# Designs tried in a protein design chat: VHH binders against tRNA pseudouridine synthase Pus10 (pus10). Part 31

Target 1, 373 residues: tRNA pseudouridine synthase Pus10 (pus10), of Korarchaeum cryptofilum (b1l7a7)
Amino acid sequence: MGKPVDDLLNSLMNLLDSETPSGGGCHLCDGLLSRELGKMLRKALSELEGVELSSVKSGVSLPAILIEREDRIRANHNPPKMRSLKVTLTRLLDVAISSLTGLKVSQEPDAILIFDFERGDVKLELAPVFIFGRYRKLQRGISQSRRKCPECGGRGCEACGWKGKIPQGSVEGIVGEVMREFFSAEDYVLHGAGREDVDARMLGEGRPFVMELLSPKRRSADLREVESEINRRAAGLIEVKNLEFSRREKIRILKERSPNVKKLYRALVEVEGGVEEGELELLKGLEGAVIRQRTPKRVLWRRADITRLKRVYEVNFRRIDDKKFELFVLCDGGLYVKELISGDDGRTSPSVTEILGKKSFCSELDVLEVMVE
Below, E stands for the ipSAE of ESMFold2; O stands for the ipSAE of OpenDDE; V2 stands for 0.75 times the mean of E and O plus 0.25 times the DockQ between their complexes.

## First folded at step 12 (VHH)

Design z01 (from x01 with S54G A64V; framework vhh_8cml_1; at its last look DockQ between E and O 0.85; V2 from the best seeds 0.00; counts 0 for: pae E 9.0 > 2)
Fold by OpenDDE, look of step 12:
Structure z01 (fold): chain B 373 residues (1-373), chain A 122 residues (1-122)
Amino acid sequence: as target 1 above (373 residues)
Amino acid sequence: EVQLVESGGGLVQPGGSLRLSCAASGFTFSKYAMGWFRQAPGQEREFVALISKGYGYTYYSDSVKGRFTISRDNAKNTVYLQMNSLKPEDTGVYFCARTWLYASKPEYFDSWGQGTQVTVSS
């Protein structure tokens, strides 16, 4: 890499000198650029080695003193051709890197090379890769998100590989670990269209999600293989489907639409004192009802204490025995169905408990379908 | 006895339209959601569309969105599938199915028709 870099460096320096008034670049930087640029370019190239990219962008950080000098010159002389040193340097570096690597320069690059001239160092920041898909949680006891490491409480420790989270037992972990491997990513974040409880299954077409892969060294993969591998490793706990490359904007869309998405739930309800067939007909009163639901007690630690209005659209039920029945509820996203059943000590109204006049609780909950309109 | 009888299938050219009907009997029609499925040769049965029992909510597979419309007439105990802009890929046997749930998965449907053949070909 020696000759090309050196040649390019000389060219860049010449260009820099030509673009700065009266050799101002050299005087402005007091030789800093000449001294450090070669080293920094080499380092930049080194950082790019082994990383799959299609595009790159340069970022420049200049010492404060240079900025001050530039400002002073501008203030005193206001030369018409004086361009920002930072802008000029950035442009030159972009050209240099593109020439050396063949990478396209983009405003939305796969990576940013940060040239820190104060420290004399170059850092590579890789843009994340986003993958959209749907997951089904087929077994209970699987969390959507990774759990905090019990050893460190999220701080990161040896036990968790300094991630602060445990991948096992979570959709995020099951899916993310495989994707991380395929893309040689540093870490991952699952962005789901809504959440389900740990003890709830997610069935139907599955929950939409975007996996954000952080600092991936690879940016391409056969997503069919990825999907297959995830499903294989999941061993029936979860499954993913319809994996596709996506963008950050999809996360916003998923999150914004989530509360407005109708969901179908299946709940196993137990009733204290038992329930007769005729009593279940009272639950038809929930159809079309607007539910006033204060934040459930169980989630107050992570949610604001507010009252939400949610609608139930359809209700079906099937009596199982004297104490149990299945409840099927089509409702607005974000309705806490467990509390719809229990009433949560009056925080949710109307509720199954209220309607039946008997304490009722959800022993099993399943998300049967997320209605994506 | 629950009966679902499909009709309206046939041969149509690409870009053409068909309207399928499913006549239901043997149950209270208005208490059930109705759906359409299709099965191409050598393929698995796939969801096409669903209509809820009373609120008129509809759900479509991605492949037919914007082209197909499901509707129902509870007075006639009939569910319809208007299929527009038909493609060769739409070829298959179309099945009407009943469910008391608003769902798209076949396992939630408890009654099925015999199916009607739809062929889209030049």
Scores: ipSAE 0.025, ipTM 0.518, lowest interface PAE 4.3, mean pLDDT 88
Fold by ESMFold2, look of step 12:
Structure z01 (fold): chain B 373 residues (1-373), chain A 122 residues (1-122)
Amino acid sequence: as target 1 above (373 residues)
Amino acid sequence: EVQLVESGGGLVQPGGSLRLSCAASGFTFSKYAMGWFRQAPGQEREFVALISKGYGYTYYSDSVKGRFTISRDNAKNTVYLQMNSLKPEDTGVYFCARTWLYASKPEYFDSWGQGTQVTVSS
């Protein structure tokens, strides 16, 4: 490695001399490039150790004094066909790294090597890896996103590994920890096509998501093996399927499609004062209805307080006993079914409570299907 | 007794079309959602299409969107599947099924037909 770098240095310095406006040595840089380039190239190779990449791009940061000096030369001599020192050096470093490593140069690289000539150091920035999949929540009480560490309130402490968040009890954490291990990533972010309440199950074919793996040292893995390990560790809590490598654009697509889905919910409804079988026929009045729903009180902490219009398409019901029935609702995504049932003290209309003339509330909620048309 | 009888299957070349029918009897047809599933040898049944009981809302698997159309005729107690631009991977036995829930998972369907064979081959 030392000898190939040394041989390349001679070629690079010759080429750099021929392309700079000063000519005859590195007078613009006060010898900086000849002193530091070899060290920084060796540092770059060191940064790449243990990292799986197919492509790379160089970035260059020069001391302000060199930039100013170059600007004065251009202003005084106006050489219209000369590239800047930064651009020329970047191109040469791309060639050098590619020659030394076999990595391809790309404008959308797996990694960027930043050559900081002011500090004499090299930093490696890794592009994230994206994995698409579908998740089911088989039990209630599991959030989609990670929760703040209860010991430190999000500040970071020994109990949470200084991340401020815990992986337990969330889809993001349970799935993300397995993926983090397989890809040797620093962290992860789950991007879901919508989300369900913590106390709701997510069933059916599952909710689409993309996991963004941050600073991954690996970019390939057998996704069947990843899926199997997630399902093994999450047995009875979460299930994932249809894992596939993806791109950042998929996140945007998921967000754009989420409002256009229909959802089938099952709700266990409890009725104050009881409910007769014949009274449930009144609930047919919800079929085709446009629900005027002001932001439910329970979610005001995270949603703007506005009125939304959402449609209920189909309603089915099955009486369980004197006080309870199951309600099956096919509706627009974004409708809060708990408040469709309770009425949210008049903030949702029409509602099950309004139609039955009896206070009603949802004690259990399941998402049975997320349907994209 | 609930009965669902599929027909219209056959052999077709890639790019061709077929129309499947499912005649329903023994229940109030208009009160149920209806679906089509398919099964290739050695594979589990795969959801194809679903149509609601009331407003005729339809839902399709990703593999058939834009190529297949489900429809129903409540006066004839019949569900149809128009299959266009057929591909070899569409080959399999196609089952008609009913559900009182508008859902796409097989466990939500309580009655199934015997199936009709569709073969797409060069």
Scores: ipSAE 0.011, ipTM 0.501, lowest interface PAE 9.0, mean pLDDT 85
ESMFold2 (binder alone), look of step 12: mean pLDDT 87; pTM 0.892

Design z02 (from z01 with Y55G A103G; framework vhh_8cml_1; at its last look DockQ between E and O 0.59; V2 from the best seeds 0.00; counts 0 for: pae E 7.8 > 2)
Fold by OpenDDE, look of step 12:
Structure z02 (fold): chain B 373 residues (1-373), chain A 122 residues (1-122)
Amino acid sequence: as target 1 above (373 residues)
Amino acid sequence: EVQLVESGGGLVQPGGSLRLSCAASGFTFSKYAMGWFRQAPGQEREFVALISKGGGYTYYSDSVKGRFTISRDNAKNTVYLQMNSLKPEDTGVYFCARTWLYGSKPEYFDSWGQGTQVTVSS
């Protein structure tokens, strides 16, 4: 196993001295390294306790005065082979930490140890863990994302554990809380391939998502167990499946592909004045149609007011009674189906309301499938 | 009466190809999406592919993506499954199914054929 800290310190100091042109890493730092390095290394080791890691990287923050001094030396003397103190120190610390802990040094590390020589402290920053999966929202009234804490409005308070958000009643919360526990994470963020309304179910194979676990102390878990536990705790509200470890890049991929993903919707439509079977045939006109949709009024508070073009590919319908019918729509991702139905006061055209010549509204909406190619 | 009749199954060597057909009758074919499922011995029936009523969309299971192609001819009331680069794990009974609702879950399908045996073996 790794060298004792004291032995390593001596070695590091010797190396530092040997790598500085003036023979005096000590001259440049005015003894700072000698005074603080031991303490800082011990602190670093302490920070690593109880944390599951496979790799690490050192970061170094130096007092401004040392940087200035170094710059002056360079400006005045420009000694050959003068390496940056910061770079040299970083390298030495990497070697030291690796030697002491057995951890690999990586450019994409599981954690970064930040050595702040100005403050004389060490901070550990843990890289997030990413988990990909699919979720189904089986019940209405569940938001995709955590809601802002009603007590603090997102500022963080005692009631929300200073998170500013509440996990209850959200897919993110239901899934994230379990994952947080398994990975001993500080927090979590759900990145979904698109969004559904709170009152909409997400059915079919489910919506792809990546959960980002922030500052996890554990980086490994049996995802089958995680999945099982999530589903158990969800008690039929939601389901997750096909959990797998992933990477940050997956988030980008999910987000970039989302607008291009076709979705199948089921909507329960109510029509003022009623609807006859023959009238529903008019809705076939939506097949292949390009929908001009200005940002729905209901989401203007969080979305830019722009007009989007979205395509409807297929439409099917089933009359239920004199006032209601089911509408099935295969369309581009990002099309607001509720507004496709209502017309949103002309902001969406064509619309069911426009086609029927009767006010229509969506009483129930379900995402049946997210067609991921 | 709704009828779905599969054909085209058989024995093929690994790397070989088969084309399955499903002839539909008893309903307006063009109003329904069609899908293929398969069931290996001792396993549950699994989704293979789906094609929308107009053919505007196709969906495949990950296991067959890039190897299988689903198509349909509404004039002939037939859905097809072109299977290329067949593997032993593709062995099973292949079922044609009708769905008014697009989806990949068996419960979304309301009519099934009797199935056709596909065996991939050296």
Scores: ipSAE 0.037, ipTM 0.475, lowest interface PAE 5.6, mean pLDDT 89
Fold by ESMFold2, look of step 12:
Structure z02 (fold): chain B 373 residues (1-373), chain A 122 residues (1-122)
Amino acid sequence: as target 1 above (373 residues)
Amino acid sequence: EVQLVESGGGLVQPGGSLRLSCAASGFTFSKYAMGWFRQAPGQEREFVALISKGGGYTYYSDSVKGRFTISRDNAKNTVYLQMNSLKPEDTGVYFCARTWLYGSKPEYFDSWGQGTQVTVSS
């Protein structure tokens, strides 16, 4: 199917000739552009096969020799009258691709075709697809992010498809693999509104996230069907809901924190030496308290060692047995509840351990709500 | 015995407003967080909003954020839901519910009202 391309090529070469400052053939390019343009247009059409797009934009990469020749011509002949070769060629290629494919030219395109005139090659770059949703973790032991491949330790191997990561055991992997299939994407990145510990459940309405699907060959899908398939494959482990198409800007919004961000936690607390119902009433002293919390020992490997001031707003408790009770805490985001309970050897004050005068620790933690405003 | 009685439902045009009330009795109201749920025909009961026991903190489902406001009056043992900019998708039976355990899932709530019908149609 070369004739429509050849006809268009002849038209483009005529237009390019009409824009030379000398009024003749292309002195700037030494004939290079005419020899490569036809082959590159055919390659571009090949790259678009099997890819769902509504819009496109061309990019042009020229050899340094041509850029320097153009610069010298401008310096010698009055810069305002000569259009950039790169700009002119980009415009012409946009028209050509749109004419041959029916795709709209856009400044925010679904894809960019990069015409590399130095190598005579064309590369297709696909814009990501972003999907917003909420996830719950119904069981403990599920990380948010993908884990390192155990066979290669993250180096990349045949078992992991040379990615160095595996999808099993994470929200990102379990959700991302289904989405990757629906959108024929190469890879994915989960962007969450915060994260919970691996051994914590994420309950309630779920944690907001955006999945970024990389190099997707499809850009549309029935998100109810995507949601249903995720929930089917992840039954009992993870649940997603409220899937909707989104944009990169949503990621920044999710990462931003308002002064009113709050979290509800449930913690199962174990008390050395046991606890009586009457003793638990002392915990009402945490309501409204400002907690001075130095970075917990268990997260020093990834967080700066600083002291943070975090507020506890509401506290409820319910004795379970002689040694255990449930603690419900409404608090600022960023408060480490495990250490609110343990005291972290005095690094968190006040603490449940301090108030009860008995060593206490969190054996189970649930995030009941992430209260994003 | 715990009782929760909803009122204020009705028929409204898209873009309209309604205010739901839930009168509580038979328990110490100020010790409990309160929530609103809704159920459309053929659908599961869906979380709408939660308000903490002191009224200081609220939480909303994504579908109602910016349009609905939950509030409470502990002196009157009443929780409210102000519903603005109503859409046909908001149609359903609205339930008031009590929780000691906090959270947004029906299993966290131990007492429920009978419900009040809200219908949004043009």
Scores: ipSAE 0.027, ipTM 0.554, lowest interface PAE 7.8, mean pLDDT 85
ESMFold2 (binder alone), look of step 12: mean pLDDT 87; pTM 0.887

Design z03 (from z01 with K31R; framework vhh_8cml_1; at its last look DockQ between E and O 0.69; V2 from the best seeds 0.00; counts 0 for: pae E 8.5 > 2)
Fold by ESMFold2, look of step 12:
Structure z03 (fold): chain B 373 residues (1-373), chain A 122 residues (1-122)
Amino acid sequence: as target 1 above (373 residues)
Amino acid sequence: EVQLVESGGGLVQPGGSLRLSCAASGFTFSRYAMGWFRQAPGQEREFVALISKGYGYTYYSDSVKGRFTISRDNAKNTVYLQMNSLKPEDTGVYFCARTWLYASKPEYFDSWGQGTQVTVSS
């Protein structure tokens, strides 16, 4: 390793001298840069050990003294098309790293090597890996996002690995921990096409999501094996399907489409004073209706108190017994179905309670389908 | 009697097109959502497309989105599936199905046609 780097260094310094013809290379360097370059190249190779990459790009941070010297030369000579030392060195480092490692240089690289000549250090920044899929929640009581670590309240501590979050009890945590292991990532973030309440199931073909794997040391894995392991560890709680490698743009697509998704819900509705089959027919009045829904009381702690207009497209129902029925609602994403049923003390109108003239509430909620169009 | 009769299947080369029809009888067609499923030998039925009862909202599996179009004609009691840019993996028996519920899982469908064969081969 030492001799090939030394040989390359000699060649690079010769090229640097030739590429800065107005004395920039020789004058600017004054020996400082050449003395550090070999050390920095060796540090870069060390940073790449154990990391799976196909491509790389260099970044350069120079000491102020070299920047100032370059500025003086530019002011004194005004040479046509003088390239900065930073640009020239970046290009040379890209060639050097590619020569030493076989990695392709790319403007959208798997990793960036930051050569910090001020600190004499090299940092490796790894591009995230993105995995698209669909998840189902088969049991109630599972949140989408990870909960704050109870030991530190989100600040980070040894118990949570300094992440401030725990993986237990969430789709993000259960799925993300398996993916983190396969990709040797430091952390993960789940980006869902909307979310369901903790006490709701997410059924059907599942909710689209993208998992963002942060600082992954591996970038390839058999996604069928990943899927199988997730489904094995989460059996009965969560299922994932249709895993595929993706890109950051998919997250933006999911966020842009999330307000316009349609969702099919099943709700188990309990009616004070009971309900007869004929009374349920009144619920057809919800079909095509625009629901005026002020932010539900139960979510005011985290949502702005505004009025939203959401449409109900189709309504179906089946009586279960004297006090209960199933309600099936096809509606806009973002409609709070629990409050469509309860009325939320008049904050949601029309509502099931209003239409039946009887206090009604949702005791079970299932998302049967999320339809991203 | 509820009856769903598919037609329009056949043999086609990759990249080709087919239009499937499903003639419905024995029920009030406009009160039901309609769907298409497909099945390769030895496999479970796979959801393809769904169209709602009242407003004609459509939903597609990811594998066919952008290539297939479901539509319905309530005056003719018929649901259609226009299949473009066909691939060998689209090969299978295509079933028309009805449901009172706008959903994509087969357990929500209460009546099925006998199916029509679609074969995409080079």
Scores: ipSAE 0.012, ipTM 0.501, lowest interface PAE 8.5, mean pLDDT 85
Fold by OpenDDE, look of step 12:
Structure z03 (fold): chain B 373 residues (1-373), chain A 122 residues (1-122)
Amino acid sequence: as target 1 above (373 residues)
Amino acid sequence: EVQLVESGGGLVQPGGSLRLSCAASGFTFSRYAMGWFRQAPGQEREFVALISKGYGYTYYSDSVKGRFTISRDNAKNTVYLQMNSLKPEDTGVYFCARTWLYASKPEYFDSWGQGTQVTVSS
């Protein structure tokens, strides 16, 4: 049973007095803590209402004047048992909150209660919930990430619900809106293992991703239901699978491994001047080749201009007609396949264009597999 | 005509091992990736393992990773599946399949064997 706030306040004050060098009341704070603590605890409790949590931690912000006073005391008297007021108060608040709410105190809490004694206010910061899964993008024209709101350019406006982004037409939006509802989250961020172009499908087992749910009021859900609901609402545009609860560290792992993951692509290639069956055999030269690829022109606005070395492992092709063939490429993650085909004005070498001696371009691109070994 | 013929299936106790073979004919074996699929009674056919055509890259389903090993002998036009630490859940018909691609989805495979029965039971 949670202790009444008033009883706890008295206990806390007594403890505080006992742990402070000045004894007989908090001379350091001139009664500030005593005056504000009750109000702040009540506020803290109110902030916790309606929020699903398993653990909590207190944070304390003290007025500068108190810190200075403490420092002066320490400098002048150097009392051997003088603990930091901040540390002491944090501990006391942790105990109080735990006693009142039944929540476990953790160093990795579901939420942090920030007690600001300068402002006399309490702020609740909810830790995000992370969900790992894989998505397939079955239709072209769907972006991975939400697009900026065209009305406000990302600043937030009434048209976008003050998010600055539009969920429609994106994997992030399609998945995130459902998850946001299930977890009563304020917002969401999709972290993908790599990126695909808007016009590219993501097939196979799908692209690994972590969805970060921001400020969720709920922290539990049946992810099978979530998955089902996402897929239902997506109406064949995208699919998600293998949803599981995860951690922030997974994002790092996902991002770090992404460049090293082999990917299989299918590209529809158009060749100016046409292509003969015999010419396609020249493309076998790409097998095992190290591709020197300077940052593609089309992404220079968002990527550093550097030259990367990427390997092509396997190549297959199928001639469709006099001007078109399908190209299948197994290659390192991060290789820009469109530019592998076009050459990007010599920025990518070798390239299909270079090998064939004919201008070639990718009219369709699909990510067939992301091989995670 | 493309032919894939599986062999090596049978009855084995839990914890036991089997080695499946798939003999390929009617095509240039070294130009294709080869895969294994399985189908349990009342379930859909599921991906088990894949081996690439030339570089020997392999890919496994999560359910068999660490227990199964896919390999190939291009000189013999044969792909193998070494199955260790078999479980009752591994019971099903195992199919060999051909693909131009290093892929795990059935739709990318254009030729299939008739399958061989694997039964894991006490």
Scores: ipSAE 0.040, ipTM 0.578, lowest interface PAE 3.9, mean pLDDT 89
ESMFold2 (binder alone), look of step 12: mean pLDDT 88; pTM 0.896

